# VH-VL binders against Large ribosomal subunit protein mL46 (mrpl17): the designs that were tried, part 15

Target 1, 243 residues: Large ribosomal subunit protein mL46 (mrpl17), of Schizosaccharomyces pombe (o94398)
Amino acid sequence: IQSSKPLSNSTPLKGCSVGTILIRSPILTRQPSEFEKSIYKYNAELWNELSDPLPAEFYFKKGSVGEKDWQERQKTLKGKESPFETIFGKERKEMESNKLLDSATHLQSRVTEADTKNDERSTLRSLDKSLYLLVKKSKSSGWQFPNTPVTSSEKALHLLCQDLLKNILDENSLTWLVARHPLALLKTEQEKTFLLRARLLNGLDVPNLQNVYDWVWCTYDELKNKLSPSSWDSVKNILSDRL
Below, E stands for the ipSAE of ESMFold2; O stands for the ipSAE of OpenDDE; V2 stands for 0.75 times the mean of E and O plus 0.25 times the DockQ between their complexes.

## First folded at step 4 (VH-VL)

Design q49 (from q1 with light chain S30D N31S; framework fv_pasotuxizumab; at its last look DockQ between E and O 0.02; V2 from the best seeds 0.00; counts 0 for: pae E 11.4 > 2, placed apart)
Fold by ESMFold2, look of step 5:
Structure q49 (fold): chain C 243 residues (1-243), chain A 121 residues (1-121), chain B 107 residues (1-107)
Amino acid sequence: as target 1 above (243 residues)
Amino acid sequence: QVQLVESGGGLVKPGESLRLSCAASGFTFSDYYMYWVRQAPGKGLEWVAIISDSGSYTYYSDIIKGRFTISRDNAKNSLYLQMNSLKAEDTAVYYCARDTSEFWSGYFDYWGQGTLVTVSS
Amino acid sequence: DIQMTQSPSSLSASVGDRVTITCKASQDIDSYVAWYQQKPGQAPKSLIYAASSLQSDVPSRFSGSASGTDFTLTISSVQSEDFATYYCQQYDSYPYTFGGGTKLEIK
């Protein structure tokens, strides 16, 4: 009687995930025009598609020459920003200058209905601060940055991150990666999660998340109270130099 | 199937030390955050210490930080609490508790039976 | 830290009575509340998570609900084995905190 080998299954790579630190930057005083939104979308899509690096875990053994080269490359890219940082940085500087000039005559920040109601699901809360997206995958899970298992060594981390964001955000949300390389690595004894930084370009269009059990948009100070202690310790210093 | 068994409790004098153990079975111990929670006689529940699944991160309640040390040995499926400079107010039943199987959820699905620590002269 | 205010601290009931125990959170925690039962001389046992979802092997006479920051554990018809102390716990934000407990005494 003829026998056959077991059918191969597409198994996720054990202990390896990619996630995103998705940031709603402080909101500019004016809304971008539809033309500006189209340019942002085109550049964000082009930027997100330009690089194809594989995760370090798939290439490198600890302490190898390749690992050291990857780590040195990450240091070199630390200051590299997408084209949108120039645009948003200029508007942020203008907002901060106006805030300084107005501090004696006005409240420190714009107050919205979301601020009044403490609506943690809205990107309209705390317009003068960065907000970070946390999700729960199930009723029983803790708060964590959005993440997904790495199922193939051929697909680049930034492409997996884009797929993740498309899966959890509505179709009108516009995101872009700040850099194509990981910002941080969350590591347990059995698990590695590579975190990439991304920004939500259209923060005034409040996203309605899908394919997650729950979500919140947190300020930096609120992250400590939501994240696991290990996740917080891994990101607190990396994020602390941003508003 | 899941089982947590505490041991090492007993009667000690103030200022002395005691080490508690929790033996885990029926699950993959190294995948779970673990807690020590205590209950003074006739009182409510109070968290004491938390340790991450790898043991790399530990967290303590404010009242015991600096006196107690949580640790784990994943090869032996064991959780520990080293209790130094014991005070009468530390008299309690100490429970070993497991977080859920999800990445850091914050509630406990299984508890041990507890071990009594009595601190008196 | 989030405070969980549990009431009443104790109550008495006869077998067959409907019993309601409440917890109030000091801030919005959505539905991230667990309930535990601790029988005299025993370890706590998980009853409910996510405010209303029953754990395995928990009798259907137990139920939970949430309204704003108010959370309720209900026993629809108390049985003799339900004589215990009940605790709520929030797990929305670290550090995860417990209510003070409610002792249910069976007359």
Scores: ipSAE 0.005, ipTM 0.491, lowest interface PAE 11.4, mean pLDDT 74
Fold by OpenDDE, look of step 5:
Structure q49 (fold): chain C 243 residues (1-243), chain A 121 residues (1-121), chain B 107 residues (1-107)
Amino acid sequence: as target 1 above (243 residues)
Amino acid sequence: QVQLVESGGGLVKPGESLRLSCAASGFTFSDYYMYWVRQAPGKGLEWVAIISDSGSYTYYSDIIKGRFTISRDNAKNSLYLQMNSLKAEDTAVYYCARDTSEFWSGYFDYWGQGTLVTVSS
Amino acid sequence: DIQMTQSPSSLSASVGDRVTITCKASQDIDSYVAWYQQKPGQAPKSLIYAASSLQSDVPSRFSGSASGTDFTLTISSVQSEDFATYYCQQYDSYPYTFGGGTKLEIK
C-alpha cells in the first residue's frame, strides 16, 4: 500500500482562469420548417380522415342488431390512441389549435421587442434558441466568456465559477452549474481558461450585468462572429443552437 | 447646432441635496449616451456618471459612492443629476456632455458651459 | 483603474513654437484616448479622438499619436488662441480617467 505522498506543492496554477458558459435555454419550441409543417399537416389530415366515423347507416339498418353490435364495438375502440397519434398528436393539436386561433386569437408574435430592436443585451431575444453570455472586460478587449483568474489553488473551480456568476449577475440571479468539472479548455498563448457550463434558471428577467464593461447574449451562430477563432474552435462542438 | 445647457447649480450646505438639469437641443437626444463630468475649482476634469441612450443603463464613478443618480427624460430632451448627501469635495463646475459612441461609452464631443455647485457650511 | 499620467503639468511657449504633451496609460488601452482643450471660464473642447483622429473643426496644427501606452498631443506651431489647458482622457474602461492637465502659457 504505497502511501502516495500528497503532492504538497500546490504551485498556484500561474496563468489559469476559470470561465463560465452561461446558457439561457430556449423558451419557445423550434419553429418547424415548411417541410415539417407539411408532414404534420399531412399526418393530421390522414388521422382525421381515418378517424371519421363510419356512416353506420350505410352498412346497417337503423335499429338492427348489427348496428347495435357495431356501436358497442366502437365504444371499446374509442380511446385506443394510434401509435401515430402518440407521435404526432401534439403537432396535430397544435395545428388544429392554430386553425381555430387564426379566427379568434392572434398568435402572439414569436418576435420580441428585443428582437426587433436587436437588443443583444437582452435575454428576451431569440426565444427559440439558446443564448450564450459573452462579456467584455474593457473596450479594447475582445468578447469572451465570463472568466476570472484562479488566484487560489485551494478553492475548487466550480466555487470560483459560482462566485464569478454572483459577481456578474447579482446575488439574486438564479444560476445552476450543470457540472463541477470543466467542459472545455481554452488555450491562448498566455492563458488557460477552464470553462464550466451553467444555466439560467430565470431566463426571462435577468438584471443588468455588473462588473463588466459590456455584455451580449449570443445565439450559437452569433458566437462565431464574436469569439476569437481559437475560442470558437474550442467550443463549437460542445455548444449548439438549442442546448 | 448641438447645444447643452446646464442648470440647477448653486450654494448648498453639506448634507443637502441638489438636482442638476441639462437641456439638450440640436440633435436626437434619445440616440446618445450622456455624461456628467465635474471640475473642482483650479483642478482637473473628473468623470462622474454615464447614462445610456434609453436610460436603461447607468454607470457611476467610485467617487460618488452611490450618492448621485443620473437620469434622463428623452421626451423633454433633458439630463438630470440628483446629488444627495453633498460634501465640500463635491464643489465643482458640473458639465453635461454628449457621447459619440452608439454602444456604452466613448469620448465627449459636445459639452455644456457647466453649472457651479458650491458646497459650503 | 487606469491611470493617465500627463506631462508636463505646465509649459511655456512662444507663438510659432512646437509643443508636445504626453500622456501615459497604466495599461494597454489601444487607441481609446481623447484630447481636450479648455480655455479659462469655458467648457472643454474635443480636439482629438481615437488617439490620432482630429475633430473636423480643429486646426491641422494639432495632431495626436500613439505608441504603446504613450500618447502624444502635438501643436506644430502654437498660435495665440492655443494658450489653454489640455487634458487627455481614456475611454477604454470604467472609470473613465483624465490626465492631470497641461497648462500651456505664453512665454
Scores: ipSAE 0.042, ipTM 0.607, lowest interface PAE 2.9, mean pLDDT 84
Fold by ESMFold2-Fast, scan of step 4:
Structure q49 (fold): chain C 243 residues (1-243), chain A 121 residues (1-121), chain B 107 residues (1-107)
Amino acid sequence: as target 1 above (243 residues)
Amino acid sequence: QVQLVESGGGLVKPGESLRLSCAASGFTFSDYYMYWVRQAPGKGLEWVAIISDSGSYTYYSDIIKGRFTISRDNAKNSLYLQMNSLKAEDTAVYYCARDTSEFWSGYFDYWGQGTLVTVSS
Amino acid sequence: DIQMTQSPSSLSASVGDRVTITCKASQDIDSYVAWYQQKPGQAPKSLIYAASSLQSDVPSRFSGSASGTDFTLTISSVQSEDFATYYCQQYDSYPYTFGGGTKLEIK
């Protein structure tokens, strides 16, 4: 994995920001009869991103805190219901009348109510594509990836990113940092922002975000119309490989 | 003609609860973001809360966050403010206000006449 | 929080006078400023939005302008119905904040 070395890991990062590219992976393919394959694809992507060719013992000493943290995270991820299964399971349990059948049919058809309303604040839109979280800090601020300034905090960037995610998402939203190193560096607005990649693991029932003016969940094609040209240029080639 | 009519104000003791209502008429209520704004007697205006057209988005002033809840019923053309754990500092005229006919603008083109809430023992 | 500082807090004028009320934002808020008029015992009335855009039912003697973080409301020729308290409001970021108000009084 070709992460740029943080050349200034011995230098204070005060005056810089850390942010996140938070992704909701595709849930469904464009094939309606491919429901099971779509769930498999989502799980296979998660598995491939979590899979390391080297066993944990190559990174962590047996019994270390790092190994235990990794094992606990693996248990959490394996114990979690898929986002798609959460919706379908809840709807099946609520089938006391045939009214719920209509909404379930629309989800299976790859066109949701959120798609019909073009509800950009919903994670239930565009289930066959990746969705990326953008936020606005104020009405005059442009759309941007969630970020927070690096103050006198002694925390590493990935820990600050985890704090940011907890600050804007609720306690029930599960996220995973794909890598601890920045994916991109934005040099816009007289500011440097180190972006880390994160995935939303149970994000088909995400409530209102906190501590932001507004938010949208965008497809890749929608990002170019919402991000500043310089921000888009910084991420377009990195994100172009998303399915 | 756009009209907003508040009701539910009155005299309550500290720690009690009160629910304010705002009845909207003369426009398609379900298309508009709505606000509550308050004004203590003889003082200036203070923003309280916002709610989106569908009711799915809300934001609160830190002063009342966790104590007040904004809600709406689009079928009844009504906006509500549930006020819990009231304090003497919450004494004010509470105004219902409408956002503009454009997207969420953040300023208010129509206001109701207000309802007085007095919190006193 | 963005602070909106209005000056003066009170102003005396005669009918026909030109009056200017100023509002200063503590940080850049673009042009996201609205002005309201409030008469005693009444709800506020919207006058101006986006710093300089006049509401459809507001007389042309009212105007707004912006210069950086400084915003002004001008009444070119005060009429008897204009004696009221005026408030500026920023709507760039949460919490939305109002100025302290300017009471326009008969000289």
Scores: ipSAE 0.634, ipTM 0.847, lowest interface PAE 1.1, mean pLDDT 80
ESMFold2 (binder alone), look of step 5: mean pLDDT 89; pTM 0.887

Design q5 (framework fv_pasotuxizumab)
Fold by ESMFold2-Fast, scan of step 4:
Structure q5 (fold): chain C 243 residues (1-243), chain A 118 residues (1-118), chain B 107 residues (1-107)
Amino acid sequence: as target 1 above (243 residues)
Amino acid sequence: QVQLVESGGGLVKPGESLRLSCAASGFTFSDYYMYWVRQAPGKGLEWVAIISDSGSYTYYSDIIKGRFTISRDNAKNSLYLQMNSLKAEDTAVYYCARGDYWDYFDYWGQGTLVTVSS
Amino acid sequence: DIQMTQSPSSLSASVGDRVTITCKASQDISNYVAWYQQKPGQAPKSLIYAASSLQSDVPSRFSGSASGTDFTLTISSVQSEDFATYYCQQYDSYPYTFGGGTKLEIK
């Protein structure tokens, strides 16, 4: 959900461009370390041991009201979800989601087919890192963030950025504009480009782009080799490499 | 020798559909981008569509976008053009052509004639 | 769209003549221009790519050159098999666009 900022919604003059840093956030979370797994296992075993009912014979005489009350209480407590079951229930749902991801993408040890083939047009590469969209407008042009000239001074920058995203992504693609303020300003000899941050929400579906000559999804480390030196210098301290 | 052989052309009525095929031989089909180019009788050449070597990338001329679909089957060494909602102005000889990554058309098929007439 | 303006539309020549066909792009396309030869009733054949690179098995009498947005196809000594229609094409931007063609006719 974006907060509204009326003063930040003014459009630039003609001769400026608006663009987007479109990010595919990491799909796979970090796996717990062996130490963390051992702590989870220890806590689960401890809970199971502590929740075992003590034999009624040890505390109550057979047939007594006390023995019956004890059994009723144990029955009631065993019918309620434990704190560990709540935690492990969530972990199981996450694992089931990861299982579906693995079957859908044919994942092996977190390395996808796109990783193996170095398919840079796929969003299913480097699932533990952020991917950034770069486009080529023509065969002779360099790689750049998607952008478009500002043709109307009446339309806010964030609305122009949303129009740009609709223009280059297919009809099944979903995006979220993270902020209405520009994240970066790229200056060239003839042009100023205001870059806004957006996130791709497609999940496992790989978008097919339109109205561009070509595209690639790059990790942070790969941006240095694709972007012009001036564009890289403008964004390198604003973007992050997530492991 | 590199060979591209188109088939599937013929006479159809406006609004009908037609599927063109192109059989490739003499090269590793899965390594090349493929194209469809058309030429109306007595007119010049007009680019129709492109498909990447894996089939994951496609781009279409605005004139036929939404009506035509390019596809390929690398196991069968075949390229296809599914043509829907055909119009009289789609009447042309359709050529399949190959190219490398973002490249020109180095080899062309012999063409197949599509006539759209009522 | 990038417009490829080809001139002349037709040209008459005799065997042994030097022939020059020109093609002008409406904007900078680097050297991403190809030239094709088409004989009546036949498919086009690739002659030149990257403005000046000769396709394999094309005779050395064909050559291409570039100067800014102006591109030229030259046949140094026309042979009888060269009488055909020639097309330039840019492959820098979508849509890929062709010139209108130049028909080389016998005098």
Scores: ipSAE 0.439, ipTM 0.760, lowest interface PAE 3.0, mean pLDDT 81

Design q55 (from q1 with light chain Y94F Y96F; framework fv_pasotuxizumab)
Fold by ESMFold2-Fast, scan of step 4:
Structure q55 (fold): chain C 243 residues (1-243), chain A 121 residues (1-121), chain B 107 residues (1-107)
Amino acid sequence: as target 1 above (243 residues)
Amino acid sequence: QVQLVESGGGLVKPGESLRLSCAASGFTFSDYYMYWVRQAPGKGLEWVAIISDSGSYTYYSDIIKGRFTISRDNAKNSLYLQMNSLKAEDTAVYYCARDTSEFWSGYFDYWGQGTLVTVSS
Amino acid sequence: DIQMTQSPSSLSASVGDRVTITCKASQDISNYVAWYQQKPGQAPKSLIYAASSLQSDVPSRFSGSASGTDFTLTISSVQSEDFATYYCQQYDSFPFTFGGGTKLEIK
């Protein structure tokens, strides 16, 4: 005697699946090289130089609405933070904010306890790099991006992807689907898997995954050792250690 | 020698709570994944829950999910099962069992002697 | 869930007999099958893992084999201490599931 919910409008399509490239973005940003800092400084100085105000009298009559509009635009430009300060100020603020969300002990250094133990199931490893979620559906299956069969139901791919994320992540996990259309296609002779990009928003809270046999959070460099050669070839040029 | 000793079983009424303990000896408890498995009187074996070596990761049977909580104290070499909202169908001998050296391999290499839980009015 | 169908539910044998117990998985589980022996009033004892690997300290008369989704436990020459209930278990996916058991009885 079966007491399962009916599947009347949710029939699997032969050979089609939707999956997710779920990313934990870097919590600690890499420090720019001195060369990179010099380039950003030069560009900031160049931007400021090119944004020098021109005399309003060349464009507008004194006291006109046009002159006032032009002056307000000039005030906006002069009040604009340099690109260097904008970029690195944001990085510092994000790092400070992230430290406040977790225990000070864990985030005081770039090397965490998860790093020293090589706990691949933790999101607290490799804080200066992106981490990618891979799962095993069973002990005998290989590592793969989380995925689920596409149904002939009314559901769009991005809604199926959101359902998948809710199914495998615990209730405390917060995710954001970056794009509604697939960014990669994994093709085998039997199946096609459309991969959508998603971000884990609360990466300092380590998820306890459900409805999978096992999981790992991999850096870009580690993906090639876990994924099949064909899957790696399909994503290696789309994914980057950068955001 | 590997030894697992369960305790905390007894007679309880439906809706009540009970906490089971398992004391481990003869091996480095903190290196092993642990399980609870139950067996209703005269029936077969049924897996209940799993916990990782650190206690950070758990997985539950859907039958008891939300009602039972597995936990461990590595300093005390002890495994626990907190059972809430007990039902008559939870009546069983509860065994603690040890995993192999793999991340929850699912092979139960050593078992405790079991503790009987009876849920009856 | 993966269903493990065990047969027969009971089997009678005499000391010295060769007995075979069968377990069928509802889907491909590779070789991730274990066998357990349970005597009345006692905890189960591990016999075999990975379908055919013998647990340490288990007598060599016990052996396991696999063919597709069919798994067998064989006792080459039954001894008096072997009269017990035997269970198969898959550990390929959650939830881990057991067969219904086979009671080996004295003829």
Scores: ipSAE 0.619, ipTM 0.833, lowest interface PAE 1.6, mean pLDDT 82

